VH-VL binders against q9zuu9r114to356. Designs and how they scored, part 1

All scores and structures are predictions.

Target 1, 243 residues: q9zuu9r114to356
Amino acid sequence: IAWKDLTVTMKGKRKYSDKVVKSSNGYAFPGTMTVIMGPAKSGKSTLLRALAGRLPPSAKMYGEVFVNGSKSHMPYGSYGFVERETQLIGSLTVREFLYYSALLQLPGFLFQKRSVVEDAIQAMSLSDYANKLIGGHCYMKGLRSGERRRVSIARELVMRPHILFIDEPLYHLDSVSALLMMVTLKKLASMGCTLVFTIYQSSTEVFGLFDRICLLSNGNTLFFGETLACLQHFSNAGFPCPI
Unless a header shows other numbers, all headers, positions and changes below count from the first letter of the chain; antibody chains are not in Kabat numbers.
F, E and O are the ipSAE of ESMFold2-Fast, ESMFold2 and OpenDDE, as the mean of both directions, binder to target and target to binder. V2 is 0.75 times the mean of E and O plus 0.25 times the DockQ between their complexes.
Where letters were taken out, [cut] stands.

## First folded at step 1 (VH-VL)

Design c01 (framework fv_necitumumab)
Fold by ESMFold2-Fast, scan of step 1:
Structure c01 (fold): chain C 243 residues (1-243), chain A 123 residues (1-123), chain B 107 residues (1-107)
Amino acid sequence: as target 1 above (243 residues)
Amino acid sequence: QVQLQESGPGLVKPSQTLSLTCTVSGGSISSGDYYWSWIRQPPGKGLEWIGYIYYSGSTDYNPSLKSRVTMSVDTSKNQFSLKVNSVTAADTAVYYCARDLYDSSGYWDFDYWGQGTLVTVSS
Amino acid sequence: EIVMTQSPATLSLSPGERATLSCRASQSVSSYLAWYQQKPGQAPRLLIYDASNRATGIPARFSGSGSGTDFTLTISSLEPEDFAVYYCQQRSNWPYTFGGGTKAEIK
């Protein structure tokens, strides 16, 4: 996916539209992890939603988004999008929840969705949890936050998207769980998936796993490019690359 | 400046449904940077988080409320609401709505609160 | 759920004195801990987020420290307006949980 001169304005109570994302240019490729990083109000979540075709009705998008060389409007459901918080069915096991999702969301024969579900379970490192109840967020009530986050991503993988947008995959994860999540996502990307996700902050270990970085501040792109180029860009300006 | 204002009935009968609405002004509820929560405080007691909602409609609730809670959001009115079913005297509390910012090292947790509304559960 | 325990329940001090309030988590919450101040009849006010960062408009006399399971809120020199109830809150895991509160009262 690539985008050129992408500008997003948010309309509402204000008399005139304010630009939330200002002339963004970037791209992401299969087999790679592209991260949109920045502080609150930087526009990173808005940019992610613009690329996925999930802006609210009050928002307007200008500029162009290209998928496989063609201009594309990305309607909801054409690509995988994982919200930071997703509603799961606690009375079901992980496997049952994913089978139910496949049954309702995929076309074709309703009883022949098992291989897609098993692929999603393997891709998200959920094999040891496949027969456990999802439950609530507490350990005594089922899966923990890290496992629930991987289940929410696995749900989108059931649709076999070629592009997966994830809003804050590391949200609420401790450092060990965050590293496991990033290793899992890196493996998923290596299988041909295009990953685009947002992060507000990153450890040095996690930062090294990114292929490309889009740094946003107040709607403006401070940098877009490869991780090494980001380090060089800020070093040449007399400052280290922000992480 | 962002302001939150609770509204709803001050008295609810036992076994009925408690319904409250929070109106947000000075900021958009449709921002991906914020979650919106309800927190309650029984008279003379501490704070208890009830649940949150994201502008997409995604919710999470405190398991201690025994699945009696439902939250909803109306982005066109810049409002979010709380319903608590099958109320008892134990649900008597001041109910607060609050904004939660996830995407900054500057403002985390509940940075803006409504003034609070007292709900008494009594026959 | 993560249980938050605050001590002492009540702290009786005079203006000008240093106040030290403790908060302990039953499990590690890393630095995902906030402190709130609540005055009678008012909504809580955010004082400290991410264990040690002051919220906007909060005076320098308030400071937070700690990580993992043990946290402290310090008020270096109590002003009359600081006599209130203080709550800690963890955000590390769902559900969000608050401590029982520490009441700072004038002697």
Scores: ipSAE 0.000, ipTM 0.410, lowest interface PAE 16.9, mean pLDDT 78

Design c08 (framework fv_necitumumab)
Fold by ESMFold2-Fast, scan of step 1:
Structure c08 (fold): chain C 243 residues (1-243), chain A 123 residues (1-123), chain B 107 residues (1-107)
Amino acid sequence: as target 1 above (243 residues)
Amino acid sequence: QVQLQESGPGLVKPSQTLSLTCTVSGGSISSGGYYWSWIRQPPGKGLEWIGYIYYSGSTDYNPSLKSRVTMSVDTSKNQFSLKVNSVTAADTAVYYCARDFGDYEPSWYFDLWGQGTLVTVSS
Amino acid sequence: EIVMTQSPATLSLSPGERATLSCRASQSVSSYLAWYQQKPGQAPRLLIYDASNRATGIPARFSGSGSGTDFTLTISSLEPEDFAVYYCQQRSNYPLTFGGGTKAEIK
């Protein structure tokens, strides 16, 4: 995926539309993790939604988004998008929830749907939780935030997307759960999934796992490039990297 | 460039277990997210799908064979295997390994096949 | 399981003639049907998928048509290399099933 001169405007206060993302240029390579980082209201979620084609009706987008590399034999499929906060069905087990998602969204054979569900469970390290109730509703004991987050990502993996957009995969996770999530996502990328996601802040340990970083502040791109290049860029400018 | 090669015994005695291995060369069994299948053809008859496996170990089998069939994958050797238990003369066939036509999304059609290996079940 | 019936069992034609091969499903398979070519001693080769799409490298003389329960593979002008057994396959329902084959032989 690549974008060029991407600008997103939201409803203005009378005279002018507010530019939330200003002339963004970037790309994400197949099988890599590209992270959009920035503080609250930096435009990172808006940029992610613009790339995924999920902007609200009140938004306008200028510039272009290119997706290249359709698979050779079949028309290329859809992209996956994981919201920051996902509603899960607490009365279902993890496997049941993913299976019903597959039944609703995927054409084809019943046995194929079970197979893609098992693949998603394995990919998100959910095997130990597959037969447990999701919970968190009606006083049921359930999954912890980290496991619930992995279930929400696994739901999108059932569709076998080549590109997966995730809005704040570390949201509401403690440091240990966040590191485990990032290791899981890095493994998922190594299996051929192109990951593009947003992060508010990261530890130095987590930062080192990213392939590419897009740093945003007030809609402006402060840096776009490889993780190592980010450190060199700010070091050479005489400022610490704003991670 | 990617090629599949079956290997196994040419002759198996009734009631024994038939074991076949498919070696993938020119590409990784875990790359591209392909599904891999075994398909057999009894002499003078049509094709019968046996089952598939994904590199993660996920499998599904033809219901007619499910009680007797097991597939496994070894990503380090770039191989996947088929075991058929309690064989009878009806299991005499040419056994093919094949790759699903799709990439990361199964198409359930087969574009790449091994040469096939004849297995005869005889006393 | 869905039963796939191919007709005729044997088709005797001369090079240069048009060949029409039929495949019928016991219930609707929509357009989820493929055709394969198999020569003696060789593995099957994918010709057509999803009823009418030609696979990569397949000559333009091969075409597929049909939907639902009735499907046709057409070879517009038979070449010597086209005398082989042809199989249809459905992917609409579990388990995957193949037809019994049509042998195209030289007259």
Scores: ipSAE 0.000, ipTM 0.396, lowest interface PAE 20.3, mean pLDDT 79

Design c09 (framework fv_necitumumab)
Fold by ESMFold2-Fast, scan of step 1:
Structure c09 (fold): chain C 243 residues (1-243), chain A 123 residues (1-123), chain B 107 residues (1-107)
Amino acid sequence: as target 1 above (243 residues)
Amino acid sequence: QVQLQESGPGLVKPSQTLSLTCTVSGGSISSGDYYWSWIRQPPGKGLEWIGYIYYSGSTDYNPSLKSRVTMSVDTSKNQFSLKVNSVTAADTAVYYCAREGSYYDSSGPFDYWGQGTLVTVSS
Amino acid sequence: EIVMTQSPATLSLSPGERATLSCRASQSVSSYLAWYQQKPGQAPRLLIYDASNRATGIPARFSGSGSGTDFTLTISSLEPEDFAVYYCQQRSNWLFTFGGGTKAEIK
């Protein structure tokens, strides 16, 4: 996937349409992790949703998004998208939730085998949790935040998307859980998936796992390119690259 | 044609670990279409499912045996194995390995079985 | 855990007679039920899967029926080689349980 001169506006109150993302240019390749990073209200979630074709009706998009990669043609709306906050069904086990989620996502008469659910469980390092209840907030024993986040991602994986957009995969995770999540996503990318996700901030160790970074501030792109090049760019300017 | 063959010691002392291996021929264990199970049958009694393994290493076990059982897979040798810890006379049985179909809306039938290997727990 | 109950425990019939074997589940298993035949000293052999589908190579005299909690295996006309022990098996959430077995023996 690639984008050129991408601008997103949201209808404001009674004055002007606000530009939330301003003339963004970038690309993401199969087998790699491309991260959109920036503080709150930098436009990173809006850019992610624009690339995935999931902008709200109040938004207008200008510029171009190219969804035909080097290999296979993909329809714009066939991408997987993981929300920052995902509702899970606490009374179901991980395996049951993924199975029913897959059934609900199937068009008409498609038959699914156990293997697509088991592949998703394995890809997200959930094998030890497959038969455990997901659990309800406050009242039912179940999975902890790191496992719940991986279940949310696994739900999209059962449809085997070529491009997976994730809105803040590290949301509400501690440092150890965040590192495990990133290692898991890096392995998933190595299997041929194109990963594009947003993060608010990261540790130095986590930052080193990214292939490319798009650094945003107030809708403006401060940097786009290889992660190592980002460190060099800010070092040459006399400041360290934000981590 | 797919064929399964059990192997391992026929005699195990009480409190020790029972170890068995199943060798698959005529088909790949690395297939996403199948799971691989162990099923046992004590002399004169019925069948009891022990557990399954997928080629990725994903496992599930009979709840009554879960605390004592471990399965593993070796895709390079086209084999999968069973370990039962802390055995007693109640673990004396013929042990079968079997291939299981992986359809969601199906009974998941065991379509190919090994010939079975008798394991006796005795001092 | 779903408990499978087979009846009768022993069925005594003569060759040429019709055999009906019952399998009852403690809760609904939909159509996720299989039947196996086991002869002395041999591994079980798959006969029927998904309640009513014959496995490859299984003679037409074997048929399965039922859904939910009540299932039947029927052998329309017993042959000498059909005298064996028969087991039903269900799956629920990728976990498997077998019935206690029905022994078909010559009268």
Scores: ipSAE 0.000, ipTM 0.439, lowest interface PAE 16.0, mean pLDDT 80

Design d01 (framework fv_daxdilimab)
Fold by ESMFold2-Fast, scan of step 1:
Structure d01 (fold): chain C 243 residues (1-243), chain A 122 residues (1-122), chain B 110 residues (1-110)
Amino acid sequence: as target 1 above (243 residues)
Amino acid sequence: QVQLQQSGAEVKKPGASVKVSCKASGYTFTSYGISWVRQAPGQGLEWMGWISAYNGNTNYAQKLQGRVTMTIDTSTSTAYMELRSLRSDDTAVYYCARDRYYDFWSGYFDYWGRGTLVTVSS
Amino acid sequence: QSALTQPASVSGSPGQSITISCTGTSSDVGGYNYVSWYQQHPGKAPKLMIYDVSNRPSGVSNRFSGSKSGNTASLTISGLQAEDEADYYCSSYTSSSTYVFGGGTKVTVL
């Protein structure tokens, strides 16, 4: 996926619009992790939603988005979007939850649906949790926040997306769970999935796992490029690269 | 109708480099990856690394990380594997194989080249 | 990575069923449903027989079947025939985004 001169405006009070994302340019390659980073209200979630075609009705988008390889290099692909917070069904096991998701969302034969569920479980490192109740409902013990977050991502993987957009994959995760999540996502990207996600800030350990970074501040792109190039960019400007 | 045609046998001295080619036909080259697998005489299969024909991304086996380079030429649908600083224990048949690694849902080698024998001797 | 563990050899008579095991760890066979099996006749390139644990490519006899339990995958050949005499290798995707092969099993048809 690539975008050029992408501007997003939101309807303000009195029917006028504010530019939330200003002339953004970037791209994400198959098999890589591209991170949109910035503080609250930098426009990172808005940019992510614009790329995924999930802007609210009050928003307008200008510029171009290209899905490279969809018609030429890949069959017409699907793409998934993982919200910052997702609703899970606590009375189901992980496998049951993913299987029901597959039954509701995928056309095709029963054996195919079971296969994709097992693939999603393996991809998100959920094998040890597959038969455990998700929990968190009516006084039920269940999965911890890190495992629940991986289940929410696995639900989208059941659809076999070529591009996966994730809004704040580390949201409300402790440092250990966050690192494990990023390692899991890096493996997922290595398996051919294109990952594009937003992060407020990261530790040094997590920052080192990114392939490409888009830094936003107040809707403006401060940098887009490879992680090493980001360090050089800010060093040459006399400032350290934000982490 | 899918075919992977490999270059011919090579004889090299220790310390030399060898570059093996793999020309693909019968499918959309850029929709798949190419894995390289070698087999020493009388021994088993050993995976060396993978390259995406879509974007040129590579991933190499840990023990070969500093000695191997994989490249593609999209215009000729050809993949290349170069191994440097050859040792006698690099004597093997080198195979290229079509890899669905770019496809998140699969990881297997469905079509193989015939193999290229590389002999390293003094 | 260390090679996946396979028996060095397995033998059977025509018409019998034989099974080849392939044992790894939770970071390869146990962690992923991306196990494949390859048949290799002397002097020939390997041929894909099974992919993604239990799926057969078009043109592969239904006498070949695959399964997995925990860290061990298995290839079963039913109705053993003379042409099945070959070396068989398992392969698995790994948590390092690499592939690892088994040591290989020589199948002899008596």
Scores: ipSAE 0.000, ipTM 0.425, lowest interface PAE 14.4, mean pLDDT 80

Design d05 (framework fv_daxdilimab)
Fold by ESMFold2-Fast, scan of step 1:
Structure d05 (fold): chain C 243 residues (1-243), chain A 123 residues (1-123), chain B 110 residues (1-110)
Amino acid sequence: as target 1 above (243 residues)
Amino acid sequence: QVQLQQSGAEVKKPGASVKVSCKASGYTFTSYGISWVRQAPGQGLEWMGWISAYNGNTNYAQKLQGRVTMTIDTSTSTAYMELRSLRSDDTAVYYCAREDYDILTGSYSFDYWGRGTLVTVSS
Amino acid sequence: QSALTQPASVSGSPGQSITISCTGTSSDVGGYNYVSWYQQHPGKAPKLMIYEVSNRPSGVSNRFSGSKSGNTASLTISGLQAEDEADYYCSSYTGSSTWVFGGGTKVTVL
């Protein structure tokens, strides 16, 4: 996926007066993790949604997005998008939840849908939790936030998307769960998936896992490039790398 | 109804500059781009450049880079194209044309055209 | 860069079907599904006939159809009529808010 001179505006009084993302340029490759980083209101979620074709009706988008060398809108079933908060069904086990998600979303035979579910469980390191109740309703204990977040990502994986957009995969996770999540996503990317996701800020350990970084502030791109190049760029400019 | 009203014909000497205007009406001016396309007598259409009516961002044809400037005035819903250092081979009808360049919904086509402005460069 | 390649002229009789080709490169016609076709009568501004390779704007006759294969787009006019006599131009988006036009084809109705 690549994008060029991408500008997103929000509809104001009878015209598009507010620029939320200003002339963004970038790309993400299969097998890599590309991260959009920035504080609240930096435009990171808006840029992510623009790339995924999920902008609200009040938004207007300018510039170009290319997928596999062609200009493309979001094709049905080829992209996955994971919201920063998702609703899970606490009365189901992890396997049951993913299986029912596959029944509703993916055509094919019963055996094929079961295979897709098992692949998603394995990809998100959920094997030890597959028969556990999701929980989280009433007094029922169940999965912790890190496991619940991985289940929400696994739900999108049953569609076998080539590109996966994740809005704040570390949202509401403690530091240990966040690191384990990022290691899991790094492994998923290495299997050929193109990962693009947003992060508010990261630890040095997590930062080191990223292949490419897009740093946003107030809609402006401060840096786009490889993680190592980011450190060199800000060092040479006399500024610390903003984490 | 969508309309693009262009300024009247101009006669200029070589080396002079010309500024053509294109006043838009019947739609939200800032939601679309404006391209300028010229056509020399008996010749084909030649794309000159594009401007966003929202923010004034431009992109010009390589052969005209340095000689052309496109601007907008959102208060009057008007686009302008100024061509400098005029030569005899700049004699042409100059059209402004509207396009929707939105990444998700835009057709990247010129759906409404002005009637054209004849610019004659003659000594 | 260089203009898209169209035949200089195409002729047909009323009721006949004619086709105009428009050949570019992988950076324009071959790289995008944003090919449009314009009809121009003498002394008039161009009129959009086809956009996004094969779509017709409201008010354009279904006798006009568009297609693309690789680096070549085509405009077909079926049931040719006298009012179809005009110049036809193809255009392609080339990325970065940049467009290129074909050299134009004069259609003559015999």
Scores: ipSAE 0.000, ipTM 0.405, lowest interface PAE 20.4, mean pLDDT 79

